VHH binders against q9vpf9. Designs and how they scored, part 14

Target 1, 373 residues: q9vpf9
Amino acid sequence: MSMSIDSNKLLLRKGDMKLDNYPTCAVEALTRLETLIASRNKQNMVMQIISEFIFLERTPKDGDVRKSQALPISQMNLFQEFQLIIALIEYFSRPGRDATRNAIFLSLFGSHLTPQRSKLLSRLISTAVSGSVAPLLSSAGTWMQQVGCKTPLSLEVAQNIVSDFISYSRKTPEQLKQLPMVGPHFAANFMVAVADLYLNEQRSPTLNPPPDALLDTITEWMMENPTLCQASQQPLVLPAGAIAMPFTTPLAGLLRWVVLAPLVSNRSAYSNLHLSLLRALQQLVSSGESTALPSQDLMQIVKSLQSYCARLAESKTDPQADAAYQKCMERFAQAVQIALSSNCITNQIQLLCLLESLPPHKLMKIVIEAHKK
Short names: E, the ipSAE of ESMFold2; O, the ipSAE of OpenDDE; V2, 0.75 times the mean of E and O plus 0.25 times the DockQ between their complexes.

## First folded at step 4 (VHH)

Design c24 (framework vhh_nb_b201; at its last look DockQ between E and O 0.41; V2 from the best seeds 0.00; counts 0 for: pae O 12.7 > 2, grease 26.1 > 24.2, SAP .748 > .668)
Fold by ESMFold2-Fast, scan of step 4:
Structure c24 (fold): chain B 373 residues (1-373), chain A 122 residues (1-122)
Amino acid sequence: as target 1 above (373 residues)
Amino acid sequence: QVQLQESGGGLVQAGGSLRLSCAASGFTFSSYAMGWYRQAPGKEREFVATITYGGYTYYADSVKGRFTISRDNAKNTVYLQMNSLKPEDTAVYYCAASPSLEWLLYGRYDYWGQGTQVTVSS
């Protein structure tokens, strides 16, 4: 809109914005947004106007009553979307403070996305994965933490990565093999999101079952980069004034997924993933005190198994259901044994009481008895 | 968008058999748990059987050994084979679908069909 263009010009410290050169105007707008974010007196309305300009958004006109819009209407064509993706990659590759890049990323994509911005975000992240654009992936990982790794926004990002790189692959794609080194926090938050995506009741109606290539990719990541399982214990570069949301570790999320997997699947890929998680946990314990598997996450697994056992009351003598439960308990007991040996478990007495409430399992009984003292 | 359509209900004599079918559309059928529930007049809806996307089957005690649940992912259809029917099996039978492990962990289904009447005469 003309009025928004004039307003944006007033925000520039030097030079004019040229609309007939969109990529240059977008980069200039991003630079002005950086200046405002560095200011102690942030003006959220001004930053919103700049972001609307970057995405070429307009408010609905009274004449648009046939196409009622709850959110601003994007006027970008496919070529301009391509130009913006390139401009963002170039911008995020510039020397600068991580906190500033993260604040700009959050300002552009936030927690309330229009369909246009959501589509562009998915394409941007996939392009950054393909091109190993480390600063952008770092900001994307921080963004997932800020919006919540288990929210629909983060689950959509995770599903997009699975769709673009994994769903039609027989083995781990080369682009993804480097992801833990290029963007460790993004890789960690992707694992939290994908574990939740395939277990959670918020699952998309169009979501296929997890492909073996996904499980193999995560297994390889954990084998080569065991420190990923404790990513939540490492400091994230957050924008000044940003509030960190509660975060589940990749190990906790993946373990819950693998422990519950026997209820629906007997695929060997889950067993391989389970062994990689036990190896990573054992290495962390051997290196010092581990907080990668908190008691709260272990208690959540107990509650899931209690819910399943309540369901089994409707089919209580089914040998198939018992076999599935025994496999779940074997995997869980092995992880619990290593975790309790770390001396970092809070509320250990409450956890042991909850574990004792589950139907009996030989290995779990041994683990419980060993830690009652 | 998500639709479940039951068929195969009807009147049958005690000791007889019926096969119910549920045609599903609007979701990735192969990734969903599929189930059957029934409701007799004046009673609450009760669980009958479920089959997970991994093929694991679960049955209510009252139907175990008599009913068999199965699925055909190529046809997006779940079946309930009902043998040795009793007058107590008379109910409206509902097809249900869960987008996750929702039924196994929490006992809930998100999508339901309109039901098909099964009447077993004595």
Scores: ipSAE 0.227, ipTM 0.647, lowest interface PAE 4.3, mean pLDDT 80
Fold by OpenDDE, look of step 5:
Structure c24 (fold): chain B 373 residues (1-373), chain A 122 residues (1-122)
Amino acid sequence: as target 1 above (373 residues)
Amino acid sequence: QVQLQESGGGLVQAGGSLRLSCAASGFTFSSYAMGWYRQAPGKEREFVATITYGGYTYYADSVKGRFTISRDNAKNTVYLQMNSLKPEDTAVYYCAASPSLEWLLYGRYDYWGQGTQVTVSS
C-alpha cells in the first residue's frame, strides 16, 4: 500500500506525536527530524520537536522556542536519560547520510544547552568513546568544530572524558587509546579542548599540568600518528548551504604544554610529546597547510614565558642561568623554526616581534634572525 | 521588542576602512550568534561574516583577511571592521542575530537590522 504523499505530510505534523511512550517518541522524533532538518523553513518546528519529544522539556504553548529566554526545564529522569543515550547511539549507528546526522546532532546540542542537555551530551560522547561508536564520534567531532573546540561546552565534554577515562580509571582504557582510529576528527578536536584545559594561564593563574595518564595518552597518540593533528582539518560534511566553522588544530595547545612543562614538571613524557609535535610540524611542510599554528596561540606561550621571566627578575635570577627557561626556549625555538620553515604560522611578524621581547636565547635568536627578513 | 541598529556606514575611498556597529536590544545578546550581511543594488543579500555566541568567527571568501567581526557582550554590540575596502564592497550592510546554531549553520537569522549604507568610491 503506497502510503500516499498526503500520509507522509501527516507524519510530519507535530500533532501526531505522542509522549506516552518514551523513548519511542524520541526515536520517532529523530526520524522525523531527518526530513525536517533539510527544510530551512521548519527550524522552529525542529526545535520544538527536539525539546518536547526528545528532551521532554516544557515548552511554552504559544511561543517561539527560539525566542524563549527561559531555559526549558527537562522532565527527564535518570532512566529516561539513559534510554535517550542508548537511543541516540542506536540512531547514529544506523546507516544514513552524514550530513543529516551531523545536522541533527547540531540541532540537538548546538544551541542554548541547558545544564541537563550538556550533561547528557557529555555522557553520550563518553558512551560513544566507550563503545567506539564511530558515526556518533564523527558527528561529535563536527559538532565540536562548529561550536568551537575551546568553548565551555567543548571543554566540559573534554573534561568529562578525562574524568571518565583517566581520573577514574587505573589504566587508560583501550577504547580511549583507540579513539584516534575510531574517530580521528573527534580525537583531534578533543585534543584541542584538553590542551586548552591545562598549562594555560588564561584559565588558571597557576600552570596546572595535565594528569600523567592523559599526558601519556596524548603522547602515545601523537607518536603513533603524527598526522592526527591534521584530522581537525578534515572538511565538514554538512548540508548544502551550511556554513563550516574554521578548524582548530591541537598543535598550538600541545606546543604550549611541552614548552611550558619545564616550569612545572620534569617528566620525560613531555620530551616525547615535543618530539612528536616536531614530527607533526614537519609533516605539515609536505601538506602545504598554512594555518596550523595561529600566532595568537603562540603569543600566549610567549606571555607565559614573559611572566615567568618577570618572576625571575624579581628574584634577581638571570634567565640565562635558569635551566627551566632555557629548556622552554629550546623547545619553543625548535618548534617555531620548523613552523616558520613550513609557513604554517599566521601573522609571523607579530610573533617574531613578541619573541624578541623575551630574554635572549641562542637558538631562538637564530630562528628570529633567520625569519625576520 | 527586539531591535538591531546598525551604524558606522558611509562613504569611503577605495583602500579605506570603516567600522560598523550593531547595537542589539530586546534579547539575550550573549546567547545569540551575530552576523553581517550585505546587499548591493540589484543583487541578492549575501553573507559577510558571523560570530558565534562563543566568539568563533566565519567570513565570506570575498572579505576574508579584510574584514573582522567582533562582539562586545557587555555592550550588546557586534562590530564589523572593514579594511582595504573595494568598490565591490558597496552595499547596504545588515546586522543579523540567530539564537540557533542550526540557523547559523544554514545562514538563517531570526532578527535583522534596517541596514547601513556603505559606499566605496573608486
Scores: ipSAE 0.000, ipTM 0.220, lowest interface PAE 12.7, mean pLDDT 86
Fold by ESMFold2, look of step 5:
Structure c24 (fold): chain B 373 residues (1-373), chain A 122 residues (1-122)
Amino acid sequence: as target 1 above (373 residues)
Amino acid sequence: QVQLQESGGGLVQAGGSLRLSCAASGFTFSSYAMGWYRQAPGKEREFVATITYGGYTYYADSVKGRFTISRDNAKNTVYLQMNSLKPEDTAVYYCAASPSLEWLLYGRYDYWGQGTQVTVSS
């Protein structure tokens, strides 16, 4: 027997008295969503079920407010938020198909995030990291790629992880150290996002280094997990007909850290990270569809070096005598040389021309001349 | 009802610039993925650019570095800034929209504008 939309709604409401039936009604709703998401034209019903039965939201009651355009109002208390987080962790831990988990995760968090849903998403992911919940972290990695690793949503998640495990922790937890083994795709996408938060003049007027514990953690990840930067290159497991958003590796953002670091720090972790990045660049597989090291990202590094050299000129300091600038350029030249040899850069002629705009450095000049012909 | 209205097309010399606009109505603009496609005479419609509700942008390889998609949620408008135009950019450009969930899951747009002609002369 076929079920009508009104019958489905009635069945859910009979099985889910909001307060006394929570979180059971959310689990039942998740089961119904698996069926409805397979039907491509049920998005309004999917959104309504998610809002009413999973996040316990209601529409405004005022007839003077246009109901269909108004934001939903959360009725969830803190205990129910905790119950939902546990229910979602249990749901994603059940045996099942990756495409289904990913579709459900994207349905919950891929569009129309209220502030409450965004806060709950961050708590959910941090809890999954603490619990080493691999299936949920796999879905979160897919989510980050699909919404974009550098979007405000992804940056908020990355900042919350830094807060939870680095800023407000006396010792980096073992679960964070093991993240690349438990959820390599999520770890790679997290590195893209967190690399954007630090040593990035597009985000901040000053070059703010990452916290020492974060730097140490990422450096250890890269040393212990040589294929981590390639984790995002694996095809996403999505429902039939879905189009995967392009992957982005963390290589360009982390290269910016190690190249610009001598301007603000002398920690040896940057030298170890630099070596790991050079190895990753040498082993990288490129394709004609995209590149792991777009020249656009490298040009950002040049801009920061130009700004620093402008300040040196104002103080009448020769860049060739500036130890920090020389170290930046040495690291940059080594990376560019390897990336060009590994065919990892698109638009390389444009990049080489821009590199010539920097005050000269012996190794970089050799690299430019060897590849410009 | 969903409506998409493109503007800003026209005739431009090679190397020039043009900015397309698409005004949207009849849906919650900030919750939709917005995109641009183009169709040259006798060819299939091809992807140009998309911008998600979260601001993520994605471009066809043929336009990367030359075209920029952006959105203004206060004006319910998506833009395509087209720089360094080439004769092969000549096409009818279509604005497209889809709820973010459908776009994220299926990679397609449900709603289309009428199109605006862009012609790039040698």
Scores: ipSAE 0.005, ipTM 0.364, lowest interface PAE 10.2, mean pLDDT 82
ESMFold2 (binder alone), look of step 5: mean pLDDT 85; pTM 0.868

Design c25 (framework vhh_nb_b201)
Fold by ESMFold2-Fast, scan of step 4:
Structure c25 (fold): chain B 373 residues (1-373), chain A 122 residues (1-122)
Amino acid sequence: as target 1 above (373 residues)
Amino acid sequence: QVQLQESGGGLVQAGGSLRLSCAASGFTFSSYAMGWYRQAPGKEREFVATITSGGDTYYADSVKGRFTISRDNAKNTVYLQMNSLKPEDTAVYYCAASPSLEWLLYGRYDYWGQGTQVTVSS
């Protein structure tokens, strides 16, 4: 018989756990999830145990709408939240299988998070960065990939890291500097998220532009770890039956950042980041990666430059005389040249045609002509 | 100048007691949450106990029932009474201060002291 339809077994299991011994009941629940997560028929039981014994959430009984509205979603106080974070750090630090850890992490922090679980996730990840908790950061990196690195969930995680380790710190913590070594997959996915966060003014107007310390940190990461952008291209360690997500790479997002930066900033930190990105592009040549830069991502850069040139036309400014536009095109041409030479761009013909629609630039014209066949 | 100065550490036999003191200066002590953390040899720094500005107390499970945190706002001092000491309690004990309990718990404290060594022999 299926355990998912055995209500007597569920009642007996609940009797073994007591809410008055928190966080012990959460630790016991995590241990029991290791067995249950392997069974596809027990996913409803997994979700119920997580809600009741880990997050102390009240769920409706027998679909009673009034009772659901009368009970608060979460009963945790601030100290219990802290106890849970410590328990999760300890749990994910234990020896075990990556697939099991990743499955439990995804069950705890699914794609449809409540505000409280989202806050706890951000606290958990920041604590893991501070403590260099490699197994948890690995699971967090996988989680970011599965929910999407550019989704609001991943952007909130990235924003929290910037706030905790960059914006409110007088100096960059050593743990953050070591992040590519401790959690390369998480570091790579963080770069995907943070690049999107600062490129979208509608999404993060109060965070534009990115702090110099953030740009310097990413530059250092890439200079010390030239293959870091490839970390996000590794196959995800997914639980059995999970749908594979496409790979994401920080390179396209960071390139958008650096190429478009002169339109809003003249800071030298972007020039240093640009050089580190050119080095990373050259490193992709050595690995034979032909899918490193989707043409769609590069076409978004072209569209942004077209919009800028349209605004210049309104003010009767010649794009070829505009310093910001010239600097954008210089950086873009250098990156495109390396990527085209290494066959790292998909659908090259469409991209070259779109690049020709931009006001002429000396180096970009040479690059386009060199790669027309 | 803000200072937190711990005292009262030392060598004690298993089952014994020790009282740690943390003298604070340079800030409005009565408005701050105060806490104790410890770091054992070869281990990460761990939370021990905290007391809020309102007097609410919270303890790590490993010390609950054995340790008592208290404060004297008139003396700008927080205390940790340690009873039934175990060899596992051997660590450097640190005092921390923060305007909020949340910041204290998650390591966003304004100030912390230099620590005092506690050694429990078996």
Scores: ipSAE 0.110, ipTM 0.637, lowest interface PAE 5.5, mean pLDDT 79

Design c26 (framework vhh_nb_b201)
Fold by ESMFold2-Fast, scan of step 4:
Structure c26 (fold): chain B 373 residues (1-373), chain A 122 residues (1-122)
Amino acid sequence: as target 1 above (373 residues)
Amino acid sequence: QVQLQESGGGLVQAGGSLRLSCAASGFTFSSYAMGWYRQAPGKEREFVALITSGGSTYYADSVKGRFTISRDNAKNTVYLQMNSLKPEDTAVYYCAASPSLEWLLYGRYDYWGQGTQVTVSS
């Protein structure tokens, strides 16, 4: 097996025609990886094949001490990157087992990427969304769950999709409208990532506010696909050796975002999103399902509001800041009422105590008193 | 508004040649990258060839050595010379324009018209 791989490497290097045979050498490498990837003992060989024949990276040698600390540098030009993306789309579109596709995707893009691979990953996923490449989006969804939906890499992917399909594309609404049907797991993880992106990075002066079109698209997704907002769904098939990372549900992430939105924006698109989330939550709890909004996520919203109130107490009193807080509490109280009415919330007493620690709000006090026993 | 008008398509025998033209208007042609895509019945649109504003050319592997892309900035026209045509080249051919080579390669472009039909008989 190892002799066959070494012979294949030698054949691809023979004649110094490696670049002239691109992306053929990448396609052949992917096929070889199908037989190797399940072996832990050959992981170094798998990674070397990926680096050398798929991404055309040069790894510094120990004898080159000035470059020994440097990350591999890709030798691909823009056209070769395009050729690789097309080859990967074709590869992942072939009939095969989800476990194999997911394992290869994770090996290609892992959790610690060079800037070149990170850029290519974003372009690959964006192209797959545009082309409705369901098998690739399924593998991307699994990958995002495994590396974490709120990691910098996942946020970069989410930001690039927003840029490509909301800010630039003339056909954006139609292509994104179908995403929950083509790639539901990826759509769910994308919503978690985008909520975190705008909730945390919105405080950065360099990130523009989310476009209304994005909020409207997510609102439509939630209204048409309430099951999409349930507990983050583990992929049916996980890559060999992968451990599913606990991740926030789309409903929980989106709710936290929309509850805290009045602190930075008064746009009606947030109110529409909030109402769609309340409707989705109500439909799920009426069906006996409450895992879409765990008590832990509600407690995290309380902590975020406590942090805001602490910062506000350290600065000058602003009448607009108080009004913003009141709007946050109004939205939060409505969600809490629905969640508690489901009678499936764990640690209800602890949640109620935390809610009572927040500055007074009339509706929230009514909700708390109604659920005390 | 970017407008692109393709012409030169038709029926040709295997091994024959055909030259497609794309007349462009509504933008500064010399600053744009220009490309050709094709779509066969029941298949997705695929890249064929492109030429940068600087004149560099790139081709899909399936057409390398047989097709030649060129441009005439004075006439705001891009051309695709197709030689040694095969039945597999049968498709509707679309002209594309983008200020960014990257956007053009990844299908982030607008085109105008229905394209031009090329049919290669065996």
Scores: ipSAE 0.000, ipTM 0.436, lowest interface PAE 12.2, mean pLDDT 77

Design c27 (framework vhh_nb_b201)
Fold by ESMFold2-Fast, scan of step 4:
Structure c27 (fold): chain B 373 residues (1-373), chain A 122 residues (1-122)
Amino acid sequence: as target 1 above (373 residues)
Amino acid sequence: QVQLQESGGGLVQAGGSLRLSCAASGFTFSSYAMGWYRQAPGKEREFVAWITSGGSTYYADSVKGRFTISRDNAKNTVYLQMNSLKPEDTAVYYCAASPSLEWLLYGRYDYWGQGTQVTVSS
């Protein structure tokens, strides 16, 4: 029986949470949060107060956290932030149910984060990557899916991983090389996020171009783990009541990025990544698994190229711009040919009509004609 | 070649003191954050103290007020002064180096020493 859990009152009582020996008091608060998540009658306001206490965004007033109010800025110093990161790593490494860990993670790092929690989350995930903390990376991967892999939250996580492990390193750390094995779901969602980060933000003056080391790392991941390009490699266990956000496959996101890359860069690392993606797509098609590259994603690439051509038509003629477009179309035609050969593409007639609306390209014309009914 | 060499460990009675030294070579010591960690038999390695390149210090609650971390950039050496030692301080003590305190928060350590044994008898 669970009569006490079915209470319709706030579960917090005077003296339930005291700021004593940090981070021990935060670990005790995490245990309380786990108990509330396991209860039948969820009290979201109580869970919010507990999370605010854990991040020192709420301190007890007269020894009672219920009398306090949320602070605009966390009172954690840098050392307490590190103590909390280590405590969270230890907490998430405990034996237990994935659904419970994922629910706790979502409660701490929901869809609307303060800047302080966002910074701590990025540091927490980077620490988990460095330490190969599989349970935490699994929860982080699920969190990225729940908040959306192409949202600002997920893009910030991706950017911080690139900064921490790739931008200033001469070679990829062994922990990052092992990431597809340790946290495949996180690695897959990271690739979706990073592809969108660089594709859509390449014109931003605040974002540097992707390092060759990043492109080489993803190429190596795809060559060693071709199934990583699928939507997910491991069963997704969501907390009770959580709603999974829709996201594109790693293959679809990466392909869109490399097809459009010639518009801003002529680096060989993109060609190597493209080739690895074509190999992965061919293997999936040969195995009867072509759902990693749906028609909707192919049509999105067409729309991006249409936009580019429309802008080009309004401006001065540039031979380099034409060469860039031709290279985009070569890469795109190769992917479309493999995808259409699967006989699993929906709305094929609409896709072919959209492809015909683009300025002529020799290989693409051959592909279109071969697949017309 | 990069090296971190700890020294100063040994056997001491409860209430006594020891001073550990960590001599660094092969990198720009003055730009690095330095830390001390310890590992008791059958336990995970735990944080003891940090000192940033700018001289700011941080301590684990279990050692605060008893231990003092310091550095000498001219000698490329970091020190841990341990006072009022307790039997529970018995562990192998390790020196670690990181380019910044932020990298320590990310669990990134460029270099570790081989460790020095500290044994506190009751």
Scores: ipSAE 0.000, ipTM 0.231, lowest interface PAE 17.8, mean pLDDT 79

Design c28 (framework vhh_nb_b201)
Fold by ESMFold2-Fast, scan of step 4:
Structure c28 (fold): chain B 373 residues (1-373), chain A 122 residues (1-122)
Amino acid sequence: as target 1 above (373 residues)
Amino acid sequence: QVQLQESGGGLVQAGGSLRLSCAASGFTFDDYAMGWYRQAPGKEREFVATITSGGSTYYADSVKGRFTISRDNAKNTVYLQMNSLKPEDTAVYYCAASPSLEWLLYGRYDYWGQGTQVTVSS
């Protein structure tokens, strides 16, 4: 008997005009946010408008006696969620300043996402990937950098892309082949996130091993678009006194992942990815773009291998572990050789000393000796 | 026609408590921001508290921590719980209503009640 699937209709009134139609209220709110977001003292008003008129978040009515029930939750039905995704795609596709779109995207999906907004964000990004919505993917990429590419929020976005496009695919998905050209910043930050996601088991102990289709997709991206190895956006403007964290390049993150991969996997897809990274590194070095693999990132790989060797020293010798280490060192030596041959590595002497502290490896010894003065 | 009817005013001693109610009719209550304003003798009407359609609350600095605004959408009623009352809280208290987005954007109210007198003795 109740005809009220959309019983939470929002009324907009200016003078004597009334609008009673979702998603019109959300669209009007988004447009108004362009003005309000420019004002530093209106942040609370921006957040309330987003909560009430875009996500339809309200205090549930289930009793008058318990104040602990005063928890705002999204009242959107499935049709309204679909309407909002379409409205957001249309909004972010409009001509305008990237800074404004990025600020609105950050305000919508912030660093403290509710489960409802997180689910909507995942659906929105997957829809944007499917539809090649470049402006929205640009804002999503910037958002990943602003919240941190290796934080749980960015790792969840990466995991959802793997789930939606890759996990059940027998080939590199067609939708993803164009992603480096449509949304290079998003593609770059996705690679940083996914490398960290699969490298650190403690963050996702229930995570399945990476599909071959994922490794193949990244391999194709790197072979066709070596510039994705570069840092594509500046860090967040930090409050006074905050420490600026170094931005991890996709090349550095991916290299660390493939160098350490033999410790958990012998799949050929990792070898193919490794070769594509060496090719990309060689191309960037040849073009004078040495910032793709800073010495500090190489030193972090050394520290990871030192930690692994220290753990092995505390236990009985394992022939499989020895073979794995040798393969890690072979991949690492190849990358170090290319990086050092560029003559663009800072702190080269310190790097060489750290490399020499690792258990001996024939190729790495040759690389070290070739670059001593 | 929109109508707002306040009740619960009266005389109370300093440090006491009082609960005001405002019954609303003639509009879609759930979509409206509901607020309380007060006017002391010889002064302009001043803001006290607002609750938006989504349940977000705003308070004047002078009442923050002492007053609590709440709403019951099933009863089309907004409440103001006033604790630790002071003589300077003596005023006529007015219920106000506007579409929630209108209040957020412009800070204005479209509809006003007739008011209820609150007197706090020292």
Scores: ipSAE 0.000, ipTM 0.373, lowest interface PAE 15.5, mean pLDDT 78

